# Miniprotein binders against q96jn8r1131to1294, part 127

Target 1, 164 residues: q96jn8r1131to1294
Amino acid sequence: TLEFLENHGKNILLSNGNRTATRVASYNQGIVVINQPLVPQLLVQVRIDFLNRQWTSSLVLGVITCAPERLNFPASACALKRAAWLLRGRGVFHNGLKICEKFGPNLDTCPEGTILGLRLDSSGGLHLHVNGVDQGVAVPDVPQPCHALVDLYGQCEQVTIVNP
Short names: E, the ipSAE of ESMFold2; O, the ipSAE of OpenDDE; V2, 0.75 times the mean of E and O plus 0.25 times the DockQ between their complexes.

## First folded at step 12 (miniprotein)

Design kn19 (at its last look DockQ between E and O 0.81; V2 from the best seeds 0.81)
Fold by OpenDDE base, look of step 12:
Structure kn19 (fold): chain B 164 residues (1-164), chain A 96 residues (1-96)
Amino acid sequence: as target 1 above (164 residues)
Amino acid sequence: DEKERKIEEIIYRAFELSDEGELEEALELIVEAIRLAVENKDEDLLVWAIYVIANIAQELGDPELLEKVLELAEEAYELTKDPEIKWLIEYLEKDK
């Protein structure tokens, strides 16, 4: 069963069997990691449950290739020192380096109810899914094992893991 | 470690500035962080700093700076053998 790990950002409250993450304070400190590593052809999806329009930016989605149980989370995923491949806005980032300027939809403007998915293909490419539609390869040749990461940042205050 | 914390804070600030578009100030800070990381032989922070400066160079669109970053990365790889530095080297070479 896919769940968020107990090791999470300071402002996160887990519920619903650890399948729902809610940021209960401020605009940051909202990183969560899914327990099971991504394996080829496994689609991991989260639904945006609630947005707070007080803020401008929204959630960051991606993967980490380090051990999540021991990770000391920074205030935002963008500040991860290493082993991070992130989607924010329309950009793709690796350890803070923008490796793609425009990819898929703008995550900052995804409405409530949007279902975002991550999947590794047989070649190690990381795909983004939006409402069930494959947006293509966001990151080619991602190191494995890796874990899906969601940063409930800015507007995004709640997400829930959903099954395909 | 006090020194490590200081370096980490500088890198973080440089990153924030770069993300805000303050690239020149970010560059000054990250260069200092790299110097300190090398002095302290902090490989993890060095790797982070190299990625940050690479991003700054890329955003500035400065080919000369990018070349210097590549050289720095190559030197760092010889010291650390960090696979993430290797990835960066390959990325920068392809981006030419």
Scores: ipSAE 0.854, ipTM 0.934, lowest interface PAE 0.5, mean pLDDT 95
Fold by ESMFold2, look of step 12:
Structure kn19 (fold): chain B 164 residues (1-164), chain A 96 residues (1-96)
Amino acid sequence: as target 1 above (164 residues)
Amino acid sequence: DEKERKIEEIIYRAFELSDEGELEEALELIVEAIRLAVENKDEDLLVWAIYVIANIAQELGDPELLEKVLELAEEAYELTKDPEIKWLIEYLEKDK
């Protein structure tokens, strides 16, 4: 079954059979990765469980195209130097380059209970789902294998993997 | 490595400044980070720094700067053969 990898940001506590990730300190050091690479038939979904509106920015979603099991994760996903395709706010970023200004909803305003999903289509396009609704292709051709990533950044203090 | 960590911090700070709209300050920092990455022979930081300066150039909308960034990326590709630089070159050529 889908779980968060044991290798994660240092402020993360895993629970619920490694299906729930909680950031237990600060505003960062909250990167988690799903234990299986994305394949076209796999929809990875997480529910936003708890938000702290004290912070302005919220979670980052995306994929990495390098093996995650032994990476030294940076404090924030935006500091991933290579092999990263990230959705932050309404923007899509590759290694710090903004490749799309507005895509899908603003992640910084998604309320608790929102279910966010990632999947690949048959062309290698990365899709975002929001509460079961496909938002279209965020990244048209992601190298494979790639691994789904969530950064419990800022507002976001807990997410749980849910089944589609 | 202390030098590697310092360069990494400069690159990230340049990204943050760019994200905040402080594009001229971001540009000054990233140019210095590129120089340091080359001096330190840090291929991974050089590639990342080129991505960040490409972003800054794109946000500035300065075609002369974008051409210089493309030239830099082409030189880095010849040196490294890094497929991530190849991707960036293709992206910049399409995004004209």
Scores: ipSAE 0.773, ipTM 0.903, lowest interface PAE 0.7, mean pLDDT 92
ESMFold2 (binder alone), look of step 12: mean pLDDT 79; pTM 0.757

Design kn2 (at its last fold request DockQ between E and O 0.89; V2 from the best seeds 0.87)
Fold by OpenDDE base, fold request of step 13:
Structure kn2 (fold): chain B 164 residues (1-164), chain A 96 residues (1-96)
Amino acid sequence: as target 1 above (164 residues)
Amino acid sequence: DEKERKIEEIIYRAFERSDEGELEEALELIVEAIRLAVENKDEDLLVWAIYIIANIAQELGDPELLEKVLELAEEAYELTKDPEIKWLIEYLEKDK
């Protein structure tokens, strides 16, 4: 069963069998990681449950290629030093380097109820899914094993892992 | 330790400024962070800083700076053999 790991950002409260993550304070410190690594053809999805529109930025979605149990999470995913492939707004970032300017829908404008998914293809390409629709390859070749990461940042105050 | 924390803060600040479009300030910050990382012999922070300066150089669209970043990355790779740096080198060379 897909769950969020107990090792998470300081402002996160897990519930619903660790399938729901809620940021209960501030606008940051909201990183969570899904327990099972992404393997080819496995679709991992989270639903945006609650948004606070007082903020402009929203959740960051991506993968890490290091052991998640050992991570000391920074205040935001953007401060991950290494092994990070992130989707923020319409950009794709690797360790702070923007590797794609415009990709998929703007994550900052996704409404509540949006289901965001990540999937590796057989070639190691990382795909973004939005409400079940494949948006294409965000990262062409992701090292494995990797784990899906969600940063409940700014607007995004709650997400839940959902099955396809 | 305190020095490590300071360097991390500078690197992150450089990223923030670059994200806000203040590329010259970001460049000044990241160059300082690189200097400090080298002095402190902090390979992990050096690797991260190299990614950030690569991003800044890319945003500036400065081919000369990008070349310098590539050289820096190559030197760092010779020292650390960090696969993250290897990826960056390949990325920079491919986009060259």
Scores: ipSAE 0.883, ipTM 0.951, lowest interface PAE 0.4, mean pLDDT 95
Fold by ESMFold2, fold request of step 13:
Structure kn2 (fold): chain B 164 residues (1-164), chain A 96 residues (1-96)
Amino acid sequence: as target 1 above (164 residues)
Amino acid sequence: DEKERKIEEIIYRAFERSDEGELEEALELIVEAIRLAVENKDEDLLVWAIYIIANIAQELGDPELLEKVLELAEEAYELTKDPEIKWLIEYLEKDK
């Protein structure tokens, strides 16, 4: 069963059998990681449950390629210093370097109810899905193993793991 | 380590300023962070700082700065053998 790891950001409360993550304070400290590494047949999907539109930025989605169980997460995914491949806004970032400026929709404008998915293709390419629609390859060759990561940042205050 | 945390904060602030479009301030901050990371022999922070100055140079569209960043990355790779720097070198050398 896909669940969020117990090792998570300080402002996260896990519920619903660790399938729902809620940020219960502030605008950050909201990193969560899926408990199973991505493999080509696995589509990890989360639904945006609750947004607070007073913030301008929203969730960050991506993968980490280091072991997540004992990692000390920073306050925001953008402060991950290594082993991170992130989709933020319309951009794709590796360790703070923007490697693609315009990929997929603007995550900062996705409404409540949006289902966001991550999967690897057979060559290690990282795909974003939005409401069931494959947006293509965000990162062409992600090192494996890797784990899906969501940062409940800014607007995004709750997500739930859902079946594809 | 208090010096390590301060260097880390400067690097992240440089990223934030770059993200906000304040590229000259971001560059000043990251250059200082690189100097401090070298002085303190903080290899992990040096590697991350090189990623951030690469991003700033890319956003500035400054080919002379990008060449200096590539030279810095090559020197850092010889020092650290960090695969993250190897990836960055390959990224910077690839045709666009």
Scores: ipSAE 0.849, ipTM 0.930, lowest interface PAE 0.5, mean pLDDT 92
ESMFold2, look of step 12: ipSAE 0.815; ipTM 0.924
ESMFold2 (binder alone), look of step 12: mean pLDDT 79; pTM 0.760
OpenDDE base, look of step 12: ipSAE 0.881; ipTM 0.948
ESMFold2, fold request of step 13: ipSAE 0.846, 0.835; ipTM 0.932, 0.929
ESMFold2 (binder alone), fold request of step 13: mean pLDDT 80, 80, 77; pTM 0.763, 0.765, 0.731
OpenDDE base, fold request of step 13: ipSAE 0.880, 0.882; ipTM 0.950, 0.950

Design kn20 (at its last look DockQ between E and O 0.89; V2 from the best seeds 0.86)
Fold by OpenDDE base, look of step 12:
Structure kn20 (fold): chain B 164 residues (1-164), chain A 96 residues (1-96)
Amino acid sequence: as target 1 above (164 residues)
Amino acid sequence: DEKERKIEEIVYRAFELSDEGELEEALELIVEAIRLAVENKDEDLLVWAIYIIANIAQELGDPELLEKVLELAEEAYELTKDPEIKWLIEYLEKDK
């Protein structure tokens, strides 16, 4: 069963069997990691449950290739100093380096109810899914094992893991 | 370690500035962070700093700076053999 790990950002409250993450304070400190590592052809999806329009930016989605149970989370995923591959806005980032300027939809403008998915293909490419539609390869040749990461940042205050 | 914390704070500030578009100030800070990381032999912060300066160089569109970053990365890789630095080297070479 896919769940968020107990090791999470300071402002996160887990519920619903650890399948729902809610940021209960401020605009940051909202990183969560899914317990099971991504394996080829496994689609991991989260639904944006609630947005707070007080803020401008929204969630960051991606993967980490370090041990999530021991990770000391920074205030935002963007400040992960290594082993991070992130989608924010329309950009793709690796350890703070923008490796793609425009990819898929703008995550900052995804409305409530949007279902975002991550999947590794047989070649190690990381795919983004939006409402069930494969947006293509966001990151080619991702190191394995890796874990899906969601940063409930800015507007995004709640997400829930959903099954395909 | 107080030195490590200081270096980390500088790298983080450089990152923030670069993310805000203050690239020149970010560059000054990250160069200092790199120097300190090397002196303190802090591999993790060095790796992060190299990625940050690479991003700054890329955002500035400065090919000369990018070349210097590549050289820095190559030197760092010789010392650390960090696979993430290797990835960066390959990325920078392909981006030419």
Scores: ipSAE 0.883, ipTM 0.948, lowest interface PAE 0.4, mean pLDDT 95
Fold by ESMFold2, look of step 12:
Structure kn20 (fold): chain B 164 residues (1-164), chain A 96 residues (1-96)
Amino acid sequence: as target 1 above (164 residues)
Amino acid sequence: DEKERKIEEIVYRAFELSDEGELEEALELIVEAIRLAVENKDEDLLVWAIYIIANIAQELGDPELLEKVLELAEEAYELTKDPEIKWLIEYLEKDK
């Protein structure tokens, strides 16, 4: 079933059958990727397990459209140079270009226990779910295949893959 | 590659500055990074740097700068044929 891929950020420890990712040092080096590409019938959900509110920014969600198994991950998702579509704070970004100013909740303020989901619709639109509620299309035409990514950045120190 | 890592650091610093609202300083840095990427023949960093200058131009709300960025993207597409630049050109033309 769904697991975090063994290729991940340097500060990540995988546990719980690779369904839980913990950032065990610093504020970055926390990128994890789901081990299967998104398809329209697949809802990938993670629960925010632990936050350290001493940091200002929190997790980044998104997808990459290149193969993740051998990718050298940068310190943060924002430094992915290509093939990246990210939800960060209140915005949506492609390779560092802000393509939507406000979409969904502010990820920097989501509390512990929040369940965040990603899925593709049949047209290739990337949807965000928050606590089971579809927030709509964040990115209308994501190239496929694409792979769900979480960056356990700043506040976010642990997430767990949960079933819908 | 040491040169590539230095250019990458400059591009990322420009992104950070733009994210902090220091748009003028970010623009100065990204222009330098673009020149270095061209000199080093680093197509991947050039493509990324063009995304970052596009973001800076968009945040500044400067139509003249956005047109210059579009011209740069078109030139980069001729050089690289990178589909990421093609996407950016289409994005900039749609929002024009």
Scores: ipSAE 0.827, ipTM 0.924, lowest interface PAE 0.5, mean pLDDT 92
ESMFold2 (binder alone), look of step 12: mean pLDDT 77; pTM 0.733

Design kn21 (at its last look DockQ between E and O 0.79; V2 from the best seeds 0.83)
Fold by OpenDDE base, look of step 12:
Structure kn21 (fold): chain B 164 residues (1-164), chain A 96 residues (1-96)
Amino acid sequence: as target 1 above (164 residues)
Amino acid sequence: DEKERKIEEIIYRAFELSDEGELEEALELIVEAIRLAVENKDEDMLVWAIYIIANIAQELGDPELLEKVLELAEEAYELTKDPEIKWLIEYLEKDK
């Protein structure tokens, strides 16, 4: 069963069998990691449950290739110093380096109810899914094992893991 | 380690500044962080700093600086053999 790990950002409260993450304070400190590593053809999806329009930016989605159980989370996923591949806005980032300027829809403008998915293909490419639609390869040749990461940042205050 | 923490704080600040578009100030800070990382032989901080300066150089659109970053990355790889530095080298070479 896919769940969020107990090791998470300081402002996160887990519920619903650790399938729902809620940021209960401020605009940051909201990183969560899904327990099972991504394997080829496994689609991991989260639904945006609640947005707080007080803020401008929204969630960051991606993967980490380090051990998540021992990770000390920074206030924002963007500040992960290594082993990070992230989707923010329309950009793709690796360890703080923007490697793609425009990819898929703008995550900062995804409405409540949007289902975002991550999937590795047989060649190690990381795909983004939006409401079940494959947006293509965001990151080619991602190191494995890797874990899906969601940063409940800014507007995004709650997400829930959903099954395909 | 207090020195490591100081370096980390500088890198964090450089990152924040770069994310805010203050690229020149970010560049000054990250260069200092790199110097300190090398001096302290802090490989983890060095790797992170190199990624940050690469991003700054890229955002500045400065090919000369990018070339210097590539050279720095090459030297860092010889020292650390870090696969993430290797990835960066390959990335920078492809974007020429």
Scores: ipSAE 0.874, ipTM 0.945, lowest interface PAE 0.4, mean pLDDT 95
Fold by ESMFold2, look of step 12:
Structure kn21 (fold): chain B 164 residues (1-164), chain A 96 residues (1-96)
Amino acid sequence: as target 1 above (164 residues)
Amino acid sequence: DEKERKIEEIIYRAFELSDEGELEEALELIVEAIRLAVENKDEDMLVWAIYIIANIAQELGDPELLEKVLELAEEAYELTKDPEIKWLIEYLEKDK
């Protein structure tokens, strides 16, 4: 029973038993977090439901390694100052530092219907899945526990948690 | 705190400029943010600002600037003992 946490960005409306997140205003304030930490046997998947191509940038996907229940989220995931490992566009970032120039597909061009997944491997490596296909290790050794995060940024207006 | 929000806004603006490729303007802003964070003894903003200047230096590809950033990070670690700065130092030393 994976759900988005009730602690989320200001512009998010949760629905569908907290399995669907919709950004209902502006282009930001859209951070959501999955209600359970990642463990090696857990694949967290979200489907991109609605995009507004007026914006040039799209969702950010990643993990935070601090407890999310009472965290004060910034307007955008890129403003997370610590404990953040983010996939954005084609890059991988830690606290605003680009640690990998090009990994996986360009998230800014993923169409509606794309299913994006996150999981840990046995070594603590963070994997991205795209439509069921493992893209490899984005971050080789993520501190645990870590929590899956989606920022419904820019183009991305709705995502839904789906089963693997 | 209003001063802390101002520092945070400057750091984020520097990140945005860096992301847009305006690296020289981003560098000017982040240097200002570092000065303000030190003046206000805001350790969390200092740590984040050092991550952002490290990114800017990396994108510029300037070895002398990267060396100065590493020195700054080491100095900040001595002041703050923040493990996020220690991670950054280790990253910069391994990325050579």
Scores: ipSAE 0.804, ipTM 0.918, lowest interface PAE 0.6, mean pLDDT 92
ESMFold2 (binder alone), look of step 12: mean pLDDT 78; pTM 0.744

Design kn22 (at its last look DockQ between E and O 0.03; V2 from the best seeds 0.00; counts 0 for: pae E 4.2 > 1.5, placed apart)
Fold by ESMFold2, look of step 12:
Structure kn22 (fold): chain B 164 residues (1-164), chain A 96 residues (1-96)
Amino acid sequence: as target 1 above (164 residues)
Amino acid sequence: DEKERKIEEIIYRAFELSDEGELEEALELIVEAIRLAVENKDEDLLVWAIYIIANIAQELGDPELLEKVLELAEEAHELTKDPEIKWLIEYLEKDK
């Protein structure tokens, strides 16, 4: 069963059987992690439910390759020190280093209702899906096991896991 | 877009330097990033940078710097009306 882990950002409230995450305070502290590692053929999808357009920045989507159950999450995903591959805006980032400038659409402009997906291919490549459309390989060789991560950052205040 | 990308890169560099323990150098970069975010009217990068400089200031344990960061956060709140900056102001005021 696909759920958000109980270990999550300080400002997150889990609901809907732990399939919905809401940032209920402030601007950050909104990291959530999916409870199962990515495996080939598993498409992990979340729907953007609510955006607060006070800011232009929005969610961070990606994976972590360290054990998530006891991880001490930083205030924002971009402050993860290691074992993180992140999609923010149009970029791909590893531990705060921007490794790809223009991959896929600008996540900061995705409207409410957008469905974002992550999966591993058979080669360990990390694929982004947007509304069912494969954007290609964001990260060519992700260490396994890895878990999908969503940082409900800035505009993004609520997401819900949607099974494909 | 190029200016926005440059500001974002400086902020990310500050993250890296801070994580490596180069707090003085990280502070130098994040201060520059804040100035640039203000000049470019990039509210998202400004808010993001303020959280980073607040973290750096707290790690340095520098009361004078923390006071300056609080003043900056108050100015940013006036400019942006971002609830996140309001929360940060309250956090910093409690931590005097």
Scores: ipSAE 0.026, ipTM 0.145, lowest interface PAE 4.2, mean pLDDT 84
Fold by OpenDDE base, look of step 12:
Structure kn22 (fold): chain B 164 residues (1-164), chain A 96 residues (1-96)
Amino acid sequence: as target 1 above (164 residues)
Amino acid sequence: DEKERKIEEIIYRAFELSDEGELEEALELIVEAIRLAVENKDEDLLVWAIYIIANIAQELGDPELLEKVLELAEEAHELTKDPEIKWLIEYLEKDK
């Protein structure tokens, strides 16, 4: 079963069999990683449960290609120095480099209840799904193995892993 | 290591500044970080810094700077053989 790893940001509290992550303090330190690596055709989805409108930015979604169990999490996903492919706002980032300016919907404006998914295709392309709709390839060739990562940042205070 | 931490902080600050649109200040900081990373022979931080300066150069739209970044990346790859640097080189070459 899909769960968040126990190794997570210090402001995260896991519940619901580690399928729900809640940031219980501040606006950052909210990185979580899903236990099972992404494999082709596996759709991993999380639902935005709660947003705190006092902040401006929202969650960051992506993958890491390093061992998640040993990762020392920075305060935000943007500070991941390597092995990171991230969706933030409408941009796609690799290790801090913006590789796509406009992709899919703006993650900063996704409302509560939005279901966000990640899936690898047979060619190694990383797809974003929004409420079940494939938005296309965000990253054309992702190194494997990789793990889905969610940064509960800013507005986003709670997410839950949901089944397809 | 305190030196390592200092370099990391500079790199992150450079990233933040670039994200805020303060590209010139970001560039100054990241150049310093690169210098320090090389001096300390910190390959991981060097790789990160190269990605950040690449992003800054890209945001500035400065082809000369991008060329310098590519050269830096090539040198770094020769030294580290880091696959992520290789990826960056290929990316920068395609973006020309």
Scores: ipSAE 0.886, ipTM 0.950, lowest interface PAE 0.4, mean pLDDT 95
ESMFold2 (binder alone), look of step 12: mean pLDDT 79; pTM 0.752

Design kn24 (at its last look DockQ between E and O 0.93; V2 from the best seeds 0.00; counts 0 for: SAP 70.107 > 70)
Fold by OpenDDE base, look of step 12:
Structure kn24 (fold): chain B 164 residues (1-164), chain A 96 residues (1-96)
Amino acid sequence: as target 1 above (164 residues)
Amino acid sequence: DEKEEKIEEIIYRAFELSDEGELEEALELIVEAIRLAVENKDEDLLVWAIYIIANIAQELGDPELLEKVLELAEEAYELTEDPEIKWLIEYLEKDK
């Protein structure tokens, strides 16, 4: 079963069999990683449960290609110095380099209830799904193995892993 | 390591500034970070800094700076053989 790893950001509290992550303090230190690595055709989805409108930015979604169990999480996903492929706002980033300016919907404006999914295709392309709709390839040829990462940042205070 | 932490902070600050559109200040900081990373022989931070300066150069739309970044990346790859530097080199070459 898909769960968030016990190794997570300092402000995260896991519940619901480690399928729900809640940031219980501040606006950052909210990184969580899903236990099972992404494999082709596996769709991993999380639902945005609660947003706090006092902040402007929202969650960051992506993958890491390093061992998640031993990762020392920075305060935000944007501070991951390597092995990171991130979706933030409408941009796609690799280790801080913007590799795509406009992709899919703006993650900063996704409302509560939005279901976001990640899936690798047979060619190693990373797809974003929004409410069940494939938005296309966000990152071509992602190194494997990789793990889905969610940064509960800014507005996003709670997410839950949901089945397709 | 205190020096390592300092360099990390500078790199992250450079990223933040670039994200905010303060590209000139970001460039000054990241150049300093690169210098420090090289001086301390910190390959991991050097790799990260190269990605950040590549992003800054890209945002500036400065082809001459991008060329210098590519050269820096190539030199770094010769020393480290880091696959993420290799990826960056390929990316920068395709983006020309």
Scores: ipSAE 0.889, ipTM 0.951, lowest interface PAE 0.4, mean pLDDT 95
Fold by ESMFold2, look of step 12:
Formats: sequence, C-alpha cells, structure tokens
Structure kn24 (fold): chain B 164 residues (1-164), chain A 96 residues (1-96)
Amino acid sequence: as target 1 above (164 residues)
Amino acid sequence: DEKEEKIEEIIYRAFELSDEGELEEALELIVEAIRLAVENKDEDLLVWAIYIIANIAQELGDPELLEKVLELAEEAYELTEDPEIKWLIEYLEKDK
C-alpha cells in the first residue's frame, strides 16, 4: 500500500489514508516521501490536485537515497544537502548540482490533473512518466534503495497518490 | 548548531543567487561558506558547499575555476572519504 510517510514537511497535512498531501501554509515546508523504496516494477504516481498560481515556481519531484523515516527535512527539497536527485522545472539536480539542463516537461507549468510518475528501470535508471507516457531516463544510475519524494513547493498545494 | 545554521543559510543563499543567475555574487558567498565550514569542522556542510560551488563554476563555464573546484573536491575527499565527494570528482572529470 503506497502512502505518504508520516515524517514530512511541517506545513503538510496528510489525509485520504495518507495518500493525499496538502500544504496548508506558506510556500514551502512541503516535502513528502512515499513510504516504500522504488523497485523496478513499482510505478509511483501522484496527481497534481490544486495549484495556486500566485507563486512562480511549482513542485519538485525526485528521490532520496537515505532513510527517510527520521530525516530532518529542510524547508525546500533544493536544500537537501546529500543523497538527493531532483527534477525541478526542466532541470535535473544532484545535491544542488545541475546535471541535466532540459529533461521532460517544465514542472512549473504542469496544470492541475497532471499525473507524474517515477520508477526505476532494471539498470537503476530513474524514469519520469507524465500522464502515463514514459519521458525516458532522468538519472542513469541512482543508488538503491531510493525513495520517491515530492516537494509541494510554491504553486503546488495538493497531490494525491494514484494507482497506475 | 547556531554556527552550523548560519553556514547553512549562506550556502542556500548562494544556491538561490546562482539559480537567479547572479553567479558572481553566488561565488563570493559560497567561498565564504566553504571557509566557515572548514573553520567549524563541519564535514556535511563542506561537502554540500563543494557541490554548490561546482554548480556555480559549471554555470559560469570557467575552466580555470572548474579545475580549482576539482582540486578542492580531491582535498576534501582525502580528508573525509565521503562517497558524495567521490561521485562529484568522477562527474567533474568526465568529458561533456
């Protein structure tokens, strides 16, 4: 059963059996993590439920390769100091280093209803799916175990885990 | 603790400036943060700061700076043996 982990950003409220995360204040402190590591046959999908266009930037999506249950999350995923592989806007980042300039769609412009997915391939490559369509390998060799992460940043106020 | 929090704020501010395209100002801040992290013996913040200065150097497209960042990363690896620094060294050594 996929759920968001109880350890999350301080502005997050979990609901719907911990399958829905809502940022209830400000623009940050919205990190959530899926409660199971990624494995090659697992497609983790979240739907963007609510956006507030007051903000310019939107959600960050990615993985962390350290144990998330007791991790002290920073205010923003971009401040994760280690073990982080993140998709932000159209870029791919590792610990704040941009390793790919353009990959997939611009996450800052994805509308409500967009379904974003993460999975590993058999080689440890991290794939992004958008509305069911594989966008290819964002990161070619992610250390395992890794855990799917969403930062309900800026525009993004609510996401829900959905079945493939 | 309090010194660690201040160093962390400087590193994040440098990242923000870099993200906004203010690369030279970001570089000035991150160099200061590295000095402070070394002084405070904070290995985790040093590793992160090296990632951020690597990003700034990459965005500047400055080969001399990238070479110096690689040297810094190699020195940090010798001191810490942190696998995150080893990954960064390997990344910086690859042709693009």
Scores: ipSAE 0.829, ipTM 0.924, lowest interface PAE 0.5, mean pLDDT 92
ESMFold2 (binder alone), look of step 12: mean pLDDT 78; pTM 0.747

